# VHH binders against RNA ligase 1 (RLIG1): the designs that were tried, part 35

Target 1, 325 residues: RNA ligase 1 (RLIG1), of Homo sapiens (Human) (q8n999)
Amino acid sequence: MKRLGSVQRKMPCVFVTEVKEEPSSKREHQPFKVLATETVSHKALDADIYSAIPTEKVDGTCCYVTTYKDQPYLWARLDRKPNKQAEKRFKNFLHSKENPKEFFWNVEEDFKPAPECWIPAKETEQINGNPVPDENGHIPGWVPVEKNNKQYCWHSSVVNYEFEIALVLKHHPDDSGLLEISAVPLSDLLEQTLELIGTNINGNPYGLGSKKHPLHLLIPHGAFQIRNLPSLKHNDLVSWFEDCKEGKIEGIVWHCSDGCLIKVHRHHLGLCWPIPDTYMNSRPVIINMNLNKCDSAFDIKCLFNHFLKIDNQKFVRLKDIIFDV
Short names: E, the ipSAE of ESMFold2; O, the ipSAE of OpenDDE; V2, 0.75 times the mean of E and O plus 0.25 times the DockQ between their complexes.

## First folded at step 18 (VHH)

Design e07 (framework vhh_h_nbbcii10_fgla; at its last look DockQ between E and O 0.08; V2 from the best seeds 0.00; counts 0 for: pae O 12.4 > 2, unsure alone 64.5 < 65, off the site)
Fold by OpenDDE, look of step 18:
Structure e07 (fold): chain B 325 residues (1-325), chain A 126 residues (1-126)
Amino acid sequence: as target 1 above (325 residues)
Amino acid sequence: QVQLVESGGGLVQPGGSLRLSCAASGFTFSDYEDYTLGWFRQAPGQGLEAVALISWSGGDTDYADSVKGRFTISRDNSKNTLYLQMNSLRAEDTAVYYCAAKLHSEWYTPSKYDYWGQGTLVTVSS
């Protein structure tokens, strides 16, 4: 299977979007909403969206695997953001009704120095070798996830740098209807982006683990291709999200031939997320760690060890995985 | 482990003021951290609703329509604490107020927040 595009930057919506500051009638707790119009964006058209490969947008936090300290490392998303003054300036600019002059960033003044070991996301726009903010005023980037990092403890839980492996959820190679959790060599994930999901990520929309026994997994972006997508029409997509099992997902990411990624969220179409019965939980899951040589090497309390204890077991649903402590 | 601890709730008369605090531990407020912080509330028999949200830098705030002009969300990075100043309180403001944090600020729905405090009760009554 051809490697699909990596998620390095924020993906644009497939439709032209409008921002409304009013709470949605369908989303009573959200103070603002971004809604898609019926018009396909020129970016999507230029990227030949109709020939693109649609995949499930997984609701998590974006990660990246690349070399650090001469070995594969997991990286967490960390965007540089403008300081308070610059942010205000930018907001004022965005809300200005009268012929707004072009907004100019002074990265040195408008942003704090980048954290140590921070790297910009790939394909970030640069001027004179310096990354520039995107349309939201952010400079997308990554930071390495060190072992036992408290800030990224959930990220750390899914990687083992001693054995250079990561916990990954994907389709079973021999059965597309079966999900597989496995320990994957980090080297196999090099230069890929993944989505970290789990108990303490984005409200746990997939129902993994519990607060007492947290469970997290990495999903390679593009891992779940959509087989039966309707036409790229607003109404058809809404119906698909509402009525089809495969549509019980957060959104869609199209992988275009030129490497461009385009997305649509349920929210863009005025639909709710999360939902109780996700497509991810409608398929059986098999545990396949394949770590026979490493059985005695893991910390007893680590996530790898828990999965080893249930190795080769099959579950009806992902949320049925429970670790005995 | 990330922990959020709310304080400052209590009984107040209509028209009164109250200031809630949320002390965060396990992570540090930073201009580079992509955290969205917010206050949510749940009234008796009602669902959880967003009250006030603040961006990573504290420069961007959002409020529920019902509290606009009355409530102010703020943060003190030096103290790693989130605040909610509530003025002109009304009976309908009676609820358990929760502090919440999310690593990414893409969406501002309660279900997207990763960390929650235990809540503090605010009762507005004559």
Scores: ipSAE 0.000, ipTM 0.262, lowest interface PAE 12.4, mean pLDDT 86
Fold by ESMFold2, look of step 18:
Structure e07 (fold): chain B 325 residues (1-325), chain A 126 residues (1-126)
Amino acid sequence: as target 1 above (325 residues)
Amino acid sequence: QVQLVESGGGLVQPGGSLRLSCAASGFTFSDYEDYTLGWFRQAPGQGLEAVALISWSGGDTDYADSVKGRFTISRDNSKNTLYLQMNSLRAEDTAVYYCAAKLHSEWYTPSKYDYWGQGTLVTVSS
């Protein structure tokens, strides 16, 4: 009945949020924080949040799989931001509530030209062929991860376009307590968004690989559904994040029946992230590349070759994976 | 926690070139929040000025009018390093250069940047 959503736009918080000055000495160099109030947001209520599928919010960077050059490709998130003058106009509008008129963007003048191959996020409203900036003044979108582009070298490490495969982490199909890393056809991932995690992503909160031997993986959004979520009361969520095994995650993404995605992050609730004992590292993992080793001619240094060398091995935790180099 | 370490400063003659590097590590933020990386500078007796800014993905850049066409900001993700290539240097470019990172949409305001390096001195003189 319900389907898992695609992360095409920035996800609103489940609670109404406010910018507050932080009084703590620990954060005196960061005087403003965005914190959740006790109030469930109108966006969450309109999306029927109480019937939504709660999933783990994975701490990485958002990717998308769609067609490029007539084959499935991995795409990296690139959101266009307003230039200096347009940003000032927008900020002044947000601070001035004396005139309730709607803010108007001129995309050609207010934004730098996008890279040649950039595409806007799916289902973005358009006016005269120009995508409309969102409520934060950004235009979400994607660029293809081309081989040898140094800006996306870690994205490139988890795909092989010659064999049209990606390195994917998911639950084992026969054992929900076991994680599985496998090579998945890119065609099976078409129109899905995924989270790239690993050694060189967001400070490596999951402890994967090392500088000498980096390890990166893709996780389809919604892959880790939460079984025992508490009520949506602020205090119940704080208690769940702190005290429950399933709560040792960055946050929650709710997949609503209308396709809307709603989130909460530990930081929105005044909690710390990263933490040392994540839920992702509380489960064993098996390597099941599902490739014909006789037909695979991978570069000896690529991740696919490294995982093939440890194919069929089981590790107590994701962070325990060590390549046989 | 983010750590930023600058290098590559020094003494150079007018018209010369210099390349600054900033090694970044230790991120603590959500993958869905915007990162902006940048170089700021502080000349003697002056406040901080935004010099060059780049989005996390490397797709969007912006430069102060005084350096446009002379300076180039770039990022090498395989080294987790931000660069500032400075060409056609002038005496007015003499300053301590800082790398910085932020989590929200206002690009140019120094007080909005969450993480700062220690600074590297660039002196342009004959």
Scores: ipSAE 0.006, ipTM 0.418, lowest interface PAE 9.4, mean pLDDT 81
ESMFold2 (binder alone), look of step 18: mean pLDDT 79; pTM 0.798

## First folded at step 20 (VHH; framework vhh_8cml_1)

Design g01 (from e04 with D30R; at its last look DockQ between E and O 0.80; V2 from the best seeds 0.00; counts 0 for: pae E 3.4 > 2)
Fold by OpenDDE, look of step 20:
Structure g01 (fold): chain B 325 residues (1-325), chain A 123 residues (1-123)
Amino acid sequence: as target 1 above (325 residues)
Amino acid sequence: EVQLVESGGGLVQPGGSLRLSCAASGFTFRDYTMGWFRQAPGQEREFVALINWDSGDTDYSDSARGRFTISRDNAKNTVYLQMNSLKPEDTGVYFCAAKLHSEWYTPSKYDYWGQGTQVTVSS
């Protein structure tokens, strides 16, 4: 199977979007919401959206696997944001629609220095070798997740750099209706982006683990293809999200032939997220660690060890996976 | 001609059980999602259960979950709804429906319908 596109930059919406001055249901303290119009965006059309492969948008935090210190590493998403002054300046600019003056960023003054080992996302626009902010005023990028990093403890929980493996959720290779949790070589994930989900990610929309026993997993982007997508019409999509089993997802990501990624979120269509009984939880899941040689090598409290204890077990739903102390 | 024919309805006491059958003719259930819907007097038709014929995946309404079981028999080209622990509120006409591909909870999405079978739960 051809590897689908990676999520490096922020994906545009499949529809032309409008900003409404209403409180957002997506983000706390956001005084506006972004809603889709019924018009398909020119970007989507140019990318041949109608021939694109639709996949489930997974609600988590975006990760990237690439080489660091001569080995595959997991990278966490870290976008550089403008300082308060620059943000205010930019916001004022956006609201002043009367004078189409171009907004100019001074990256050195408008942004804090990049953290050590920070790398810009692929395809980030650069001027003279320096990344420039996107349309939202952010500079997308990545930071490596070090072992035992407290800030990225949930990221670190799903990787083992000694054995160069990661915990991944995907479809079973022989049964598309069956999910599989497995330890995957990090080398197999090189140059891929993944979504980290779990107990402590984005409110745990998929009901993984518990506070006492946190459970996190990586999902390769594009891992869950949508089989039967309706037309790109608001009514049809809304109906699909509301009334189709497969539609019980956060949103859709289209992988276009040119590598462009296009998205639509429930919120774009005025629908709620999270929801109970997600499509992800409607399928059985099997544990397949295949780490027989590593059984004694993991910390007793690590996530890998917990999964090893339930290796080859099948669960009705992801949320049924509970680790015993 | 495509035809769905329901059977198995009747009068039952609260706590009782019924097994509904839906036999299809004129088509195969391959690639279809089969659904059971019900309609009480003066009410809209509502989702009860569905089964993807190929995968065997099932889903239920909240009311049906734990009490009803939808199943299929390929040899007989028939879908079943085993209803246990029936309640008066389960009273209505039960319809079998077929949808090509996809699992839908909305009646309007289904392509074919049976004539329905009456289920009455009363003491």
Scores: ipSAE 0.692, ipTM 0.879, lowest interface PAE 0.6, mean pLDDT 92
Fold by ESMFold2, look of step 20:
Structure g01 (fold): chain B 325 residues (1-325), chain A 123 residues (1-123)
Amino acid sequence: as target 1 above (325 residues)
Amino acid sequence: EVQLVESGGGLVQPGGSLRLSCAASGFTFRDYTMGWFRQAPGQEREFVALINWDSGDTDYSDSARGRFTISRDNAKNTVYLQMNSLKPEDTGVYFCAAKLHSEWYTPSKYDYWGQGTQVTVSS
């Protein structure tokens, strides 16, 4: 079957959401929460959510593979945000109008300059060649992960441009209960979005690696389809997230037939995340680097070399991977 | 008629071992996740172990992990629980249960139940 849709823009929630105010007796902040109601959203219904393919929403940072300097390259998410003046103007408008689509943006004046190599996410609306900010006032986009960029050093750890490979986590092709870590040609990932996870990403919700030996992986979006999802009733999903083994995930992304992506997150349902034993980090995994077309002469400290030293090993749980030092 | 019949319970000293069996009939065993649950006197039935219908992947409660091993034999329609390093806290009635496809930790989600087998670990 064909690969599932890519994540270029923010995904709407499967349920209608509401903002709830919480009082603060300490006077530090007036926090608000966004919670899902029990009503399936019109966006989800228009996308035919009941025929969609549910997948695990992976908790990491979004990446994209497309060409840069005539070769496949990993790109990191970098959303442009309004400057303070424009953000203040936007927030004042929202208090009086409540429809962010009516707000006028002057992209040149309202946003900080993007890095030279920045590109807007695909499917972003444009007016006269200028990307249109989304309902939160952000312009989603990408920057290339260059070898010497310290800001993206963990992104760099999962790719090798000399050998044109990426470090990918997927299901084993012959055993759906087994995960597989392998080196995948970057050309096979062209035009796909992936999630970067690991030791230094988002507080390491999957418990991978250690400070001394960081472990990072790319996961193609949609790689982990959910087999036993309950009905889309709010209480059925809450019970599933809390007490079903497959439900030990951050959330769900539905891949609709028209290419739309629809989501729900544990936090939208009032549930906690991260949790210590996730579905992903508790599953068995085998290392299969499959580098028969490469000379395998990697720097001794790089992640590819560490995985080569444990090639063909199987671990009872993904979180249990230990490198051979 | 669906039946789940447990056997292998008994009295054992702390640190000892027992092997429980559950013979299943009346349904397509290969399509069911199998689980073991236990109930101590005066307490609710609690999760011990499960084994996935398709992948054979297992999961355990915190108290069972490292000491108990669940396994299944699809040719014999039987699920097992090997219990090692038994403690007095393991005393109770052990039930096998079956759930179509999905893996749940709550007893109320399981479709079929056995009558249970008593395990007693002398203190």
Scores: ipSAE 0.411, ipTM 0.789, lowest interface PAE 3.4, mean pLDDT 87
ESMFold2 (binder alone), look of step 20: mean pLDDT 89; pTM 0.898

Design g02 (from e04 with D30S D31R; at its last read DockQ between E and O 0.87; V2 from the best seeds 0.00; counts 0 for: pae E 3.0 > 2)
Fold by ESMFold2, look of step 20:
Structure g02 (fold): chain B 325 residues (1-325), chain A 123 residues (1-123)
Amino acid sequence: as target 1 above (325 residues)
Amino acid sequence: EVQLVESGGGLVQPGGSLRLSCAASGFTFSRYTMGWFRQAPGQEREFVALINWDSGDTDYSDSARGRFTISRDNAKNTVYLQMNSLKPEDTGVYFCAAKLHSEWYTPSKYDYWGQGTQVTVSS
């Protein structure tokens, strides 16, 4: 599988966007939605979007694999956010039509403390040793997923640091129509970003597992290349998302040759997400843990043990996986 | 000269079975996703089943799932629809359709169409 771009920063939309009022009763803080226009953005054109590799935008939470304490580790996204005073000052600046001056952050005073082990996302600009906040006033970053940290228990469920493995969903290497769940060495994932999905992630858009038997998986970003993308015309994309089987996804991420990542989300096109029958959750899948040569004992309740008990089993749809208890 | 010719329709009692066939010619069959659509009297054509050209993956409408099975034989340039547990609501003209590569649920996206075969389910 070719490694594609890493998701470290906010991705711009393929189209020029505009803000529209959500159709409901109007209130001072009524939500607005961002909708794509029919115009391809200059950022997308500068990145040569027509030559880019389109991939499925997976709806989960972003993870990163890099070294920690001299071994490969899974890292969870943790963005530093401004405190209430700084957030108010930033919002007042954004609403001020009479103030042409640039907004200035004092990172030491304006941001909540970060955990000791926090690192800024790669590609984040640094000025005088301090990371530069993004357009929303956030500083993207990562924290290591430690075994005993209950805040990241679902992240922790998809890795085993003793055996240095992760639970990964990808295409089967020998059958393009088949998904494969396997244990993958963490060293093979170094410096890659992945999406964590499952029962307890983002409202479980893929319908995986149950409350009694949660199911979580890591998906390398770019793992699901879109094979039959229509033209970049607005109406062609809307029709594709609505009525093409491969289009039953949250959105598209284009991986451009310069490393730039460009996206579109169903919501940008005025379409609903989640949907019950997604492209991913309807695909057949085989369990191939590759652990029968591993002299290991897993905790009886851990996800690796549950998958081992259904090793080599094929399911008609990914969402149909049921653990053998 | 592209042709799609459906056969196997007929009159059947509720709970019965039929197998539809669609013989294709005039194009490279193995590169086309094949679909079955149906049209009840006074209704628009609606999606029934499809089968991917490359992977052989299938998909079905909610009404067809669990009762109908689509299959293909690339050596014979033929797609089939096995219809079990037929209901009066399944009555209509069944059309075979072909689409280069992609899997669409909308009839207007398909490149080639047959003339249809009548399926009637009645007591």
Scores: ipSAE 0.467, ipTM 0.814, lowest interface PAE 2.7, mean pLDDT 87
Fold by OpenDDE, fold request of step 23:
Structure g02 (fold): chain B 325 residues (1-325), chain A 123 residues (1-123)
Amino acid sequence: as target 1 above (325 residues)
Amino acid sequence: EVQLVESGGGLVQPGGSLRLSCAASGFTFSRYTMGWFRQAPGQEREFVALINWDSGDTDYSDSARGRFTISRDNAKNTVYLQMNSLKPEDTGVYFCAAKLHSEWYTPSKYDYWGQGTQVTVSS
């Protein structure tokens, strides 16, 4: 499969968006919602959106695999955010009718120092070698996920640095209708971004595992291509999201030829998310760990070991995967 | 000419079984997701089952799940609906439908329709 673009920065919506002063269904404390108009954005058009590859937007937390300490490492998304004062200043600026052309950031004063080992996201704008905030006032970046890191325990659960492997959900290579959970060499994931999903990620929209038996997986961005997307019309997309089996997803990410990523979320179209019957859960899943004699080396309580115990088993749905502990 | 012809309907007692068939002609059957819909008197046409054209994956309505089985024979250009453990609420006209490639739960998206076959579940 052709490797598609990485998710390093926030993706723009395929449609021109408007802010409405109505409570957001997405965020409980957000007093506004962002809705798409029927107009395709210039950015999308410039990126040749009509020739782009549409993929499922997976609802999780973004991860990145790149070299750290001379080996492939999983990195967690950590955006630097402005302090409260700076945030307020920025918000006021955004709401100002005077449309000042530029907002001045003092990164040293407006932001906390970068955490240890923090790296900026690719293509982050820089001034004098220093990353600057994006249009949302954030500095996107990554932090390495160390083994047994408590803060990133769910991230840690899907990687094994000793064997340099990660737990990945993707299509079966020989059957497009079949999902596959496998242990993938981290080296194969280098410079790729993935979405971490699971029990403790974003409310578990895909119904993986349980509180007692948490289950997390990595999904490479672009792994799930949409086969039958309707025309890029607002109403058609709404219908597709509502009534098409393949449309039972969070949103769409278009991978454009120039590397640009464009998105549309259900919320942009006034639709609800999460939903009870996701497309991801409508497909069978096979476990294929493809691990040789290394099986005995895993901690009994680790996620890898659990998957090894059910290796080569096929499930009707992802949510049917239950570990016998 | 595109044709979908349903058969196999009839009167059956509660708990009984029926097997519906839909013979297709006039289009490339193997490229179409096939679906079954039903319409009870005074009600809207509702989704029952579908079978994917490529993967052969199936999906069912909640009411049909566990009791009904959709299958297809591409060599015969026929889709089937095995209905077991039939209930009075399953009574209605059952329609075969075809949709190019994609899988939809709403009738309006399907390209071709049969005339339907009557299924009556009554004691």
Scores: ipSAE 0.756, ipTM 0.902, lowest interface PAE 0.5, mean pLDDT 93
ESMFold2 (binder alone), look of step 20: mean pLDDT 86; pTM 0.867
OpenDDE, look of step 20: ipSAE 0.679; ipTM 0.873
ESMFold2, fold request of step 23: ipSAE 0.419, 0.384, 0.267; ipTM 0.797, 0.782, 0.724
ESMFold2 (binder alone), fold request of step 23: mean pLDDT 88, 88, 88; pTM 0.891, 0.887, 0.888
OpenDDE, fold request of step 23: ipSAE 0.663, 0.643; ipTM 0.862, 0.852
ESMFold2, last read: ipSAE 0.426, 0.387, 0.322; ipTM 0.795, 0.782, 0.756
ESMFold2 (binder alone), last read: mean pLDDT 88, 87, 88; pTM 0.889, 0.879, 0.887
OpenDDE, last read: ipSAE 0.682, 0.722, 0.666; ipTM 0.874, 0.889, 0.867

Design g03 (from e04 with D30R W53Q; at its last look DockQ between E and O 0.85; V2 from the best seeds 0.00; counts 0 for: pae E 3.8 > 2)
Fold by ESMFold2, look of step 20:
Structure g03 (fold): chain B 325 residues (1-325), chain A 123 residues (1-123)
Amino acid sequence: as target 1 above (325 residues)
Amino acid sequence: EVQLVESGGGLVQPGGSLRLSCAASGFTFRDYTMGWFRQAPGQEREFVALINQDSGDTDYSDSARGRFTISRDNAKNTVYLQMNSLKPEDTGVYFCAAKLHSEWYTPSKYDYWGQGTQVTVSS
């Protein structure tokens, strides 16, 4: 599933949403929650949503592969957010009763300086050399995952820059019902976004690894196309998410022909996430590292070595993977 | 005419095993997800197991996982449910069902149903 759209900016919802005065289904202290209406949004219609390719929205943290120091590198999402003064000013504008009022950002004053290695996400608009914040006041971007960076140690665990490879989960090439974990050249991932999942990511919704032996994987965005999507009616989607095996996922990302990405999350439909048995974590998986050239070079504790020791093994469910340690 | 005919039900002791079969006719069997559901007296039909049409991928209810195995034989147009380590709470009428393509846990989504076969687990 090559070159589906990349996740460079925040994705709009497929439905028009509204704010309700109800406790959030998330474990948060919020007075409101955001729910989808039955109306398809204008952004979805403009992107021709009914012809788009629906894919599984994977619950992890967004990554990107692009060049750094003249070689392919993994990059972590780091969005710039306004300082407290600017955030308060923006919120006051959003609550304004006067429709003709306009809000203007001063990026130098309203945002902390970005880290020097930070780059803006592609397709970010700029005015006078400054990135324009999105509709939520954020400036999306990326930082490189350095080998020794403690903040991104779990990102680092899925790449090896000496051999220029990454640990990737996707469909087996010969059997779409079988998942495959393999070492993939970073050069094959250039300019793609991926989702990092695993033991230490977002509460481990897929049940991978353990505290003692963490397991993390990269999933290219769009890798899991939805085969049996119901009609784009609110109640049909709710039924599908709750009661169809393929629907045991966090949400849907539509890849539109114009390159737009449109989403829906279970929470937009008033549904619970995480759930105990997801579609992904119940799928059979085979380990196929294909690291003949590299197999003597890995540290005994790294994920690449752990996967080499179980190379060619098949597990009934993704969450059943155990290392031979 | 579409028919699903279950067989293999009966009386078995706790801890025993039983193999259910469901012979299908009147539709293109390999295009359908096949499921097993069960119904205890006075209860709604509940999901037990399913097997999809493409990859043979399977799924199970929490009560069935680890004890039951669903399988299919496309050459014989037959789906099976191997039930091991049976318990008294497994007692009920077992139905096979067919759904074109998609894999649902809800009975109302299935297109075709058999008449059921009784499974009784008792000393």
Scores: ipSAE 0.333, ipTM 0.752, lowest interface PAE 3.8, mean pLDDT 86
Fold by OpenDDE, look of step 20:
Structure g03 (fold): chain B 325 residues (1-325), chain A 123 residues (1-123)
Amino acid sequence: as target 1 above (325 residues)
Amino acid sequence: EVQLVESGGGLVQPGGSLRLSCAASGFTFRDYTMGWFRQAPGQEREFVALINQDSGDTDYSDSARGRFTISRDNAKNTVYLQMNSLKPEDTGVYFCAAKLHSEWYTPSKYDYWGQGTQVTVSS
């Protein structure tokens, strides 16, 4: 499969957005909503959005695979955010009738020092070799996920650095209607971004696993292409999200020819997320670990071992996968 | 001329079964998602079942799930609805519908419609 664009920076909405001072349904304690207008953004038009490849926006946490310590490594998303004082300053500036482009950041004073081994996201704007905040005042970046890291325990659960493999959900190579869970060499994922989903990620919108038996998986960005997308009209998209089987997703990510990524979320259109029946859960899933018997040296409690026990089994839905512990 | 012709409707007792058929002509049947809808008197037309043209994947309304089975025979340009464990609330006119490529739960999105067949479930 041709690799589509990676998610390094925050994706802009396909429509011009406006902020409404209403409580957000997306984020707890957020006092505002970002809603899309009916106007397609210039950025989207410039990126030739109409020729772009639409894909399912997967609701999880963004991950990156790149080399660390001379081996493929999983990286977790960690954006640097301004301190409270700087944030307040920035917010005040935004509320002022002044041009936001005139806001000046002092990265050293406005931001906490970057964690050890933190790297900026690709294509992050830099001044004199130093990353600068984006339009939201954040500096997007990554941190490596170490083995048995408690902070990133769910990230760690889907990778094995000894065998250099990761648990991935994608379409079956020979059947587009069939999902496949497999152990994939990390080397095959180099320089790709993926979405981590599962029991303990974003409220588990896809119903994976249970509290007793957590289940997490990586999904390469762009893995799920949308076959029949409607026009870029508000009403058409709303109808599609509400009434089309394929529309039972969080949102859409367009992969543009120039590498730009554009998105629309249900929330931009005033629709709710999560939903009870996702498109992802409407398809059968086959387990295909493709691991040699010699790979049985997995920890008994690890996800890899659990999947090995159910190797070659087919399930009606993702949520039907239950590990017998 | 595009035609969808439903058959198999009738009167049945609660708990009974019916098999509906819809014969399609005048369009490339294999390219269309086929669906069944129903309309009770005084009610809006509602989704019952659909079947994808490529994958053969099916979906059902909550009411139909577990009781109804949609299937298709592309060689015969026919879609079927096996209805088991019928209930009085299943009474209505059942319509066959066709939608090019995509799967929709809303009637207005379908391209072609049959005239319908009456299903009456009554003791």
Scores: ipSAE 0.703, ipTM 0.879, lowest interface PAE 0.6, mean pLDDT 92
ESMFold2 (binder alone), look of step 20: mean pLDDT 85; pTM 0.862

